# Ledger of designs, part 16: VH-VL binders against Type III pantothenate kinase (coaX)

Target 1, 235 residues: Type III pantothenate kinase (coaX), of Pseudoalteromonas translucida (q3ijv0)
Amino acid sequence: MKLLIDVGNTSLKAKLWQNEQVQACDLNNLPWHAITHVIYACVGRSELLNAILAQAAFNSISCFEAKVTKTLGGLTCAYEHFNNLGIDRWLALIASFTLYPNKACIVVDAGTATTIDVLNCDGQHLGGWILPGLDLMTRSLTQNTQRVFDDENTPFTNQLGINTPNGLKNGALVATIGAINQAKPYLNDKNTQIIFAGGYGSLLQQQFKESIFDPMLVIKGLNYWYELDENSNKL
Below, E stands for the ipSAE of ESMFold2; O stands for the ipSAE of OpenDDE; V2 stands for 0.75 times the mean of E and O plus 0.25 times the DockQ between their complexes.

## First folded at step 5 (VH-VL)

Design e2 (from e1 with heavy chain S30R S31T A33V; framework fv_cosibelimab; at its last look DockQ between E and O 0.51; V2 from the best seeds 0.57)
Fold by ESMFold2, look of step 5:
Structure e2 (fold): chain C 235 residues (1-235), chain A 121 residues (1-121), chain B 112 residues (1-112)
Amino acid sequence: as target 1 above (235 residues)
Amino acid sequence: EVQLVQSGAEVKKPGSSVKVSCKASGGTFRTYVISWVRQAPGQGLEWMGVIIPIFGTANYAQKFQGRVTITADESTSTAYMELSSLRSEDTAVYYCARGYYSRSGFYFDYWGQGTLVTVSS
Amino acid sequence: NFMLTQPHSVSESPGKTVTISCTRSSGSIASNYVQWYQQRPGSAPTTVIYEDNQRPSGVPDRFSGSIDSSSNSASLTISGLKTEDEADYYCQSYDSSNHYVVFGGGTKLTVL
């Protein structure tokens, strides 16, 4: 069993991996005797991660940190300076490449930021966009203007707004949908899979027919990174 | 700002047990890496074992396996070391220390003041 | 399983420089970070060098640490010796293969 850890700027997500499936875990009661590998991605400092890595070391469990590379298997990163690509975006690309082989993909991670990455059917990452996430879009306006407000009761929809909270929320959603639609011409392939992850991934997925929501996309990418990375496979 | 405060000196009879406490403050106790290290009079430092409170199981130096029990209580932010079947050779100052783990090492960044345990009849 | 060997004692005059060695018995000294602790009489140890050559805040820059792969040793160097430097000094490393902390035997520094 593998322990998969994704440390973001504000939170740590931990899952177990066994039998090609993601399983929930309780950090207060980890099955250390069954864990054989700890695979992690980290964008900041985490005292909890350091504790996990220390416990793994004392239990003779190997730990592996995911990194962006120019290539991995048949996947190629678009960035000239590939280390500048966020590890979460790379992991999402790895998962998409693995789960939808030989398909062009538009990979959307809708978290604090919304990232949109384009992957062709040959495994070439073509690049992507970084947008403010839906909440950040709305907070930017409510915090920086006097007349724009949100009543916290208004959902995101794709309709024209007929009051200020509607206009604010729906505008953020429509702008995001528009950006995703702008990615489609880069592929010119009717066999394109749009894949959504992140906290607003389900909401965005509902706006696109034939698309997939996978809330575990980055975690799956972390496992697939380990399986594909030749340095990890030397052990 | 991290501080480790240990229980006071103890005098024990051979064959008995001692339980030394180490109360932590100034951080998030549950993620501390807490070791116990002892020092007999005129001797060097000797690592006994380690616990990380959130995970609750200790790892022991082989010399002490079977005689030492290291535990942690998150509700009181206190770690404990219990040494059983005491002998005169167990007379030592017992330290708790917080460790820091990195890829290439493990070291101690904070030490308790020490607890003298004297085993005499 | 490796050991860290230190000289039992060293001495030197105030204002001079002393070097305390720490030799690893097997495997490379460079494989794991070496730390140095100072222990004044009656006190708990304190860290003077961590991660081979880093000084915690408050440790004077006259304390330095180094690694010499050719002799398979670490060294603690104290320049401009002061009488307050008189203490026991311990090197320490971690045995990642056997999962335990290794201390050197300690070196008593006497400042004459």
Scores: ipSAE 0.625, ipTM 0.814, lowest interface PAE 1.0, mean pLDDT 91
Fold by OpenDDE, look of step 5:
Structure e2 (fold): chain C 235 residues (1-235), chain A 121 residues (1-121), chain B 112 residues (1-112)
Amino acid sequence: as target 1 above (235 residues)
Amino acid sequence: EVQLVQSGAEVKKPGSSVKVSCKASGGTFRTYVISWVRQAPGQGLEWMGVIIPIFGTANYAQKFQGRVTITADESTSTAYMELSSLRSEDTAVYYCARGYYSRSGFYFDYWGQGTLVTVSS
Amino acid sequence: NFMLTQPHSVSESPGKTVTISCTRSSGSIASNYVQWYQQRPGSAPTTVIYEDNQRPSGVPDRFSGSIDSSSNSASLTISGLKTEDEADYYCQSYDSSNHYVVFGGGTKLTVL
């Protein structure tokens, strides 16, 4: 059993990996005797991570920090300076590469920011985009304009707005949808898989037929990173 | 700012026990790792042990095993070090310190002011 | 298990550069980071170098750490020595075999 930890800017997410599945866990009641590895990624800092690593050490459990590299197995990063790519994006790519072998992928992680990454069928990351997340898009207008106002009860929908709140939220959604669609021409593969993650991943996924929503994509990426890294070191 | 404030000086008889406290402020105590380090007069630093309050797990240096107990109270953000069967050689300044474990080791970032424990007949 | 060995004392004039060594008795010095602590008389230790030659806020860039794998030793270098640098300095590492914190014996730095 592996403990997988994603340290974000605002929160720490921890999951257990067993039998090729992600399992929920309680940090206050972890089965330390059954944990063989801790794999973690850090976008932000967390003191809780320190405690976890300490506990792991006391139990003689090896800990591994995921990092971005130029290559990982058959996967290649598009960035010349690969260290500048966010680890969350890299992990999402790793997961996509592993889960959908020999398929081109459009990987969308929709949270505070919305990231879009393109992966061809050969495992080549072609690059991507970083967009303000849906909430940030709407807030940016309401905070900076006197005439644009929002309503908390107004949903994001792919329809023309007939009032200001609808126009605001729906505009953010269709802009994001448009950005995702702009990724398609970079792939000459009819067998492209679109994969969504993040808090707004499910909402966006509903706008794309035959797409997949995987809320655990980054977490899965941690496990697959370890597996690929371990194999690379054996060669 | 993180601060560690320790209890006051103690004078003890041989064979007795001493319990030193270390109150933490300015951070999340549950996520801290608290170690105890002592220093005999004119001597160097000696690591005694460590506790992870959130998990209640402690580890002790072999030299002090069976004689030292490190505990933590999350409700008061206070760590404790109890040393029993005191000897004259236990006369020292005792420090609590906040530590960090990483893949590449362990380090301290904040220290208490120290507590002098004198063991004399 | 390993020990860290430091010289008992070093001395140097103000403005000069001084180096304090810390030698590991067994295992690779590069396997874990080495930290350095400063302790002035009558005061608690303070961290001056941690992890990969990082300095806490307030520690001047005159302080630097290095590792020499060939001699299995770490070094604290203090350039532009000041009177305020007079203190005891301790190196520290971590033993992954028993999960112990290990300190060096300490070095007394005298500024002449």
Scores: ipSAE 0.556, ipTM 0.792, lowest interface PAE 0.8, mean pLDDT 94
ESMFold2 (binder alone), look of step 5: mean pLDDT 90; pTM 0.924

Design e3 (from d11 with heavy chain S30R S31T D99G D102S S103R Y106F; framework fv_vorsetuzumab; at its last look DockQ between E and O 0.77; V2 from the best seeds 0.00; counts 0 for: pae E 2.01 > 2)
Fold by OpenDDE, look of step 5:
Structure e3 (fold): chain C 235 residues (1-235), chain A 121 residues (1-121), chain B 111 residues (1-111)
Amino acid sequence: as target 1 above (235 residues)
Amino acid sequence: QVQLVQSGAEVKKPGASVKVSCKASGGTFRTYAMSWVRQAPGQGLKWMGGIIPIFGTATYADAFKGRVTMTRDTSISTAYMELSRLRSDDTAVYYCARGYYSRSGFYFDYWGQGTTVTVSS
Amino acid sequence: DIVMTQSPDSLAVSLGERATINCRASQSVSTSSYSYMHWYQQKPGQPPKLLIYAASNLESGVPDRFSGSGSGTDFTLTISSLQAEDVAVYYCQQYYSTPYTFGQGTKVEIK
């Protein structure tokens, strides 16, 4: 069993990995006797992470920090300076590469920011885009304009707005949808898999037929990163 | 600056118990592993175990299991080590040490001043 | 338990000369990426002080005359130019597995 930890800007997510599945866990009651490895990624800082790693140390469990590299197995990063790619994006790519072998992928992580990454069928990351997340898009207008106002009860829908709140939220959604669609021409493969993650991943996924929502995509990426990294070191 | 201040010297009879305290100041207490290391007179260092205050989970060296209890009070940033069934060979200076896990590993970066425990009939 | 053995037990070195302390682990305490070895300095009546972490990294505030090297089972602490304030007992320590264990210590004195 592996403990997988993703430290974001605002939160720490921890999961157990066993039998090729992600399992929920309680940080206050971790089965340390069954844990063999800790794999973690840090976008932000967390003191809680340090405590967990210390506990791992007391249990003689090895801890591995995921990192971005130019290559990992058959996967290649598009960035010349690969260290500038966010680790969350890299992990999402790793997961996509592993889960959907020999398929081109459009990987969308929709949270505070919405990231879109393109992966061809050969494992080449082609690049991507960073957009303001849906909430950030709407907030940016309501904070900076006197005439634009929002309503918390107004949902995001792919319809024309007939009032200001609808126009605002629906505009953010269709802009994001448009950005995702702009990724398609970069792939010549008719068998492209679109994969969604993040808090708004499910919402966006509903707009794309045959797409997949995987809320654990980045977490899965941690496991696959470790597996690929370990194999690379054996060669 | 991080400081660890331990309780004063103790004199105990064989069979008795001793409880040593270690108060941390100048930094966070909850997310650092507090360990205890003892040193017999003229001897080396022996790790006894440690506790992670935020979780309250303690790990003990086998040599002390059944006799040692490590606890903490997070409200006052204090760690405690209780050793029971004292023997003459338990006579030592007991240190608390803060364990820090970083990208560079796990090490004891700050130490208390030590508490002398003397066990004599 | 991993046994840490230091050599020598005591060392007398002239001021300004090099002092070398060795530490051997009963099993490897290194991975491909990390060496789980630290060095501590202890002066009389004081607690140990961290000198070197992860085999070769100097702790903040430690003079650069101190250095650490090694991997696997064999590690070395070097004082390039011994100073009067360096008189102390030095300990190696592994954190590869619990229980954490220390070497028996090496007493460094001025010749």
Scores: ipSAE 0.792, ipTM 0.912, lowest interface PAE 0.6, mean pLDDT 94
Fold by ESMFold2, look of step 5:
Structure e3 (fold): chain C 235 residues (1-235), chain A 121 residues (1-121), chain B 111 residues (1-111)
Amino acid sequence: as target 1 above (235 residues)
Amino acid sequence: QVQLVQSGAEVKKPGASVKVSCKASGGTFRTYAMSWVRQAPGQGLKWMGGIIPIFGTATYADAFKGRVTMTRDTSISTAYMELSRLRSDDTAVYYCARGYYSRSGFYFDYWGQGTTVTVSS
Amino acid sequence: DIVMTQSPDSLAVSLGERATINCRASQSVSTSSYSYMHWYQQKPGQPPKLLIYAASNLESGVPDRFSGSGSGTDFTLTISSLQAEDVAVYYCQQYYSTPYTFGQGTKVEIK
């Protein structure tokens, strides 16, 4: 069993991996006797991560940090300075590449930011966009303009707004939908898979026919990164 | 910067127990492992075990299992090591050492000044 | 337990000359890309101080006359130009598996 840890700027997410399945875990009661590897990604420092990795060390368990590379297996990163790509975006691409082989993918992670990354069917990452997430879009207006307000009870829909909370919430959703639609022309492949992850991934997925919501996409990417990285060292 | 200050020297009789404290300052206590390492006179360093304060769980080296207890009090940023059923070969300097995990692995980046424990009949 | 064996047990070196300390582990303490081994310095009456982590990386504030090399079971600490303040006992330490173990130490003195 593997322990998979994704550390973002605001939170730490940890899951167990066994039998091709993601399982929940309790950080205060990790099954160290069954864990064989710790695989993690982080944007910066995390004091809680340090404690978990120390616990792994006391149990003589190896820990592996995922990193962005120009290539991994058949996957190629678009960025010239590839280390500038967020590790979470790279992991989402790895998972998409592995789960949907030979498909072009539009990979959307709808978290505190919304990231959109385009992957062609040959495994080439073509680049992508970073947008404010839906909550950040709405907060940017309520905090920085005079008459825009949010009543916290208005849902996100794709309809024209007929009051200020409607306009605010629905505008954020529509802008995000529009950005995703703008990614489609970069793929001349009819067989394109749109994949959503993140806290607003389900909401966005509902706006696109034949799309997929995978809330564990980045975590799966950690596992696949380890498997691909290990194999690439075998020549 | 990070400082580890240990309790003072102890003189004990065989069969007694000793409890050494290690107070951390200038850095985070809760999320850094605290290990205990001893050094008998004229001998090398021997790891006794460690505790991770936020989890409260301790790992002990087999040589000390059953005689050592490691605890902490996070409210005062202090770790404790208690060694029971003392014998003369427990005479040593006892160090606390903070564990740090980086890309290059796990190591002891800061050490206390040491606490001399003398066990004599 | 992984046994760490240092050689020599003591070493006398003239000021400004090179000192070399070897450490052998009873089993590999490395993966293909990383070595789970550190070097510590201990001056008389003081606690140990980390010098080199992961076999070859200098700790912050350590003079560049110190260097480490090796992998697997065989490791070397080198002091390129011995200074008076380098008189100490040097320990290698593995953290590949618990219990963490140290070498017996190498005492470095001025000849």
Scores: ipSAE 0.616, ipTM 0.839, lowest interface PAE 1.6, mean pLDDT 90
ESMFold2 (binder alone), look of step 5: mean pLDDT 87; pTM 0.879
ESMFold2, look of step 6: ipSAE 0.538; ipTM 0.799
ESMFold2 (binder alone), look of step 6: mean pLDDT 89; pTM 0.894
OpenDDE, look of step 6: ipSAE 0.700; ipTM 0.867

## First folded at step 6 (VH-VL; framework fv_vorsetuzumab)

Design f1 (from e3 with heavy chain G27Y; at its last look DockQ between E and O 0.73; V2 from the best seeds 0.68)
Fold by OpenDDE, look of step 6:
Structure f1 (fold): chain C 235 residues (1-235), chain A 121 residues (1-121), chain B 111 residues (1-111)
Amino acid sequence: as target 1 above (235 residues)
Amino acid sequence: QVQLVQSGAEVKKPGASVKVSCKASGYTFRTYAMSWVRQAPGQGLKWMGGIIPIFGTATYADAFKGRVTMTRDTSISTAYMELSRLRSDDTAVYYCARGYYSRSGFYFDYWGQGTTVTVSS
Amino acid sequence: DIVMTQSPDSLAVSLGERATINCRASQSVSTSSYSYMHWYQQKPGQPPKLLIYAASNLESGVPDRFSGSGSGTDFTLTISSLQAEDVAVYYCQQYYSTPYTFGQGTKVEIK
């Protein structure tokens, strides 16, 4: 059993990995006797992480920090300075690469920011985009304009807005959809898999036929990172 | 500034118990491990165990299991080490030490001033 | 338990000369990522002070005349130019597995 920890900007997410599945866990009651490895990634800072890692140390459990590299197994990072790629994006790519072998992927993580990354069928990351998340898009307008107002009850849809709140929400959605669609021409493969993650991943996924929503994509990426890294070191 | 301040010297009879305190300041007490290390006169250092304050989970060296209890009071950022059934060979200086985990591993970066415990009949 | 053995037990070195202390673990205390070996300095009547962590990293505030090297089972602490204030007992410690264990210590004196 592995403990997987993703430290984001606002929160720490921890999951157990067993039998090729992600399982929920309680940080106050972790099965340390059954945990063999701790794999973690840090986008942000967390003092709680230190406590968890200390507990791991007391149990003689090895801890591994996921990092971005130029290559990982058959996966290649597009960034010349690969250290500048966010670890969350890299983990999402790793997961996509592993879960969908020999397929081109468009990987979308929709949270505070919406990230779009393109992966070809050969495991080459081709690059991507960073967009403001849907909430940030709408808030940016309502905070900076006097005439644009939002309604919290107005849903995001891809329809034309016939009032200001609809125009605002739907505008943000279709802009994001448009950005995702702009990734398609980079892949000359009809067998492209679009994968969504993040808080708005499910919403966006509904806009694309045959796409997948995986809320645990980044967490899965942690496990797969470790597996690929371990194999690379054995060679 | 990180500081660990321990309780004063103790003189105990064989068979008695001693409880040493370590008050931490200058950092978030809850999220750093606290270990206890003792040093007999003229001898080396021996790790006794440690506690993770936020979880209250303690780990002990086998040599002390059954006799040592490590606790904490997070409200006052204080760690405690209690050693029972004292014997003469328990005479030592007892240190609390903060454990720090980084990309470079786990180590003790700050230490208390030590508490002398003397066990004599 | 992992046994840590230092050599020598005592060392007398002239001022300005190099001092070398060795530490051997009964089993490997290194992973592919880093070494679970640390060095401490203890002066009389004082608690130990961290000098080197993870075999080769100098703790903040420690003079650069101190250095650490090694991996696996064999580690070395080096003082490039011994100073008067360096008179102390030095300990290696492993954090690879519980219980954490220290070397027996090496007393460094001025010749």
Scores: ipSAE 0.725, ipTM 0.878, lowest interface PAE 0.7, mean pLDDT 94
Fold by ESMFold2, look of step 6:
Structure f1 (fold): chain C 235 residues (1-235), chain A 121 residues (1-121), chain B 111 residues (1-111)
Amino acid sequence: as target 1 above (235 residues)
Amino acid sequence: QVQLVQSGAEVKKPGASVKVSCKASGYTFRTYAMSWVRQAPGQGLKWMGGIIPIFGTATYADAFKGRVTMTRDTSISTAYMELSRLRSDDTAVYYCARGYYSRSGFYFDYWGQGTTVTVSS
Amino acid sequence: DIVMTQSPDSLAVSLGERATINCRASQSVSTSSYSYMHWYQQKPGQPPKLLIYAASNLESGVPDRFSGSGSGTDFTLTISSLQAEDVAVYYCQQYYSTPYTFGQGTKVEIK
C-alpha cells in the first residue's frame, strides 16, 4: 500500500492507495506496517508533512517527491520552463491522461485558484490559465471596493444578479464558466472530456453536460506519477 | 537557536532503571524526530531508537527492544529515554539528537551534551 | 542490520597533509542519484557533529577542506589539509533503514 500526500497552499490531503483505489486514512494512526511507499507533492512548508516523513524514515519506508518534467510517458508539458508549472496542475494532467486515454481533456481544478489546462488526445499539454477561485473573486471585491457586499447565504448561479450579493456571486461563476468555454476551441470537441477537481469542482461540473467531477484527481496523479517515473521504480 | 539540554549524570546498580531527559528549545519540538544514541567507554555510537513527538510513537533498535521506553511531554518540549534492568555494559554516555528531514534526506543535525550513566555494583 | 565498516581504525597525519577515511556498507545504501549516508566528527568530550550529509554535501559552517564522495557501498571522507582542530574520531552512518548504524569510528591524530 502507498501513502499519497498532497500539500497545497492551504491544506494537506493524505490518502492510501491499494488495489487501484483511493482510501481514507487517519494521520494519527497510519498503518505503517502495511505502507511500502510515501509519495508526496509539496507547494509550501508543512510541519505535519515533516513529521509524517520522519515517521516513514523510522519505519524504513522510502519517500518520493513528485516533480514536473518536460515529458512523462506519452505526456508532454507545454511550458518551456516546465518547472514553473505548478505540481498540482501537472499531477491533474497525469491523472487525466491516464484515466481518459485517447481523449482530449479540459482539466479544471477549482480550489483557492481556478486552473484550466488543455490536453489534446495525443498527450500534449497545450497550456492553460490561472484564475482567482470563486471565493477569492468575491473576496477581492468585498475587500477592495466600496458598496460591494456578500451576505454569506447567496448561492452561486449563472443568472443575472438582481441585488448586490447576486451580482457578486453569479458574476464570479459566469466568469469562470466563460473561461472554461474559451478553452474548447483549442480542441476538436469530438471525444473531449471536461474534468473538474477541487472544492468548487462539483458546482462547476453541474454547469457542463457530460463533464466529470473527480475530487481525488491530484491524489490519483501522484500514484500515476510514481508508476510512470522510471527512476522511482528502482526503489 | 536550537539547543538540546540533557539531565545530569546518574550512578545506578545492576537491575535498576534510569530515565534521561532531553529539553529542546529554539525550534518546533513536536514536529521533529528525537533519537537516542549511546556511546560506551572507548566504543562507537549506537542508535537506540527515536520518537516523533506529535504522534507519540517510538521506534526501537532490536538490541534495546523490551528494555527501553521513549516518551515525551510536548507541553515542556522534553523527550525521555528510560532503560530498565541495567547491566554493567550499559555504562555509557547517552545522547539525544534531533532528526531533520529535508529535501536532501534525514540526518541528526543537533545533539544534546550527553548524559553519563554508570552501572556498578 | 546494515554493517558499516571504516578503515583505518586510526591514522596519524602531518599538519597540512591529506587525510582519507573509507567506509564500506554491507549492502547498498544508495538509489540511482542519492546516498543515505552521513559523516560525523566527534572531538574528545563533545557530542558528535554532522559534517557531510548524503555522502557529499557539506553541512553549514563546515570548512571546505572536508569533502565526501562515493556511492552504493563505498564512501570516502577527505580532509585536504589537516588542521590542529581536526583531531577527532570520525564516524560514517547510514540512514537507509532502521536500525540506523554507525561505523566503528576512525581516530585521526597529528603525526
Scores: ipSAE 0.590, ipTM 0.817, lowest interface PAE 1.6, mean pLDDT 89
ESMFold2 (binder alone), look of step 6: mean pLDDT 91; pTM 0.909

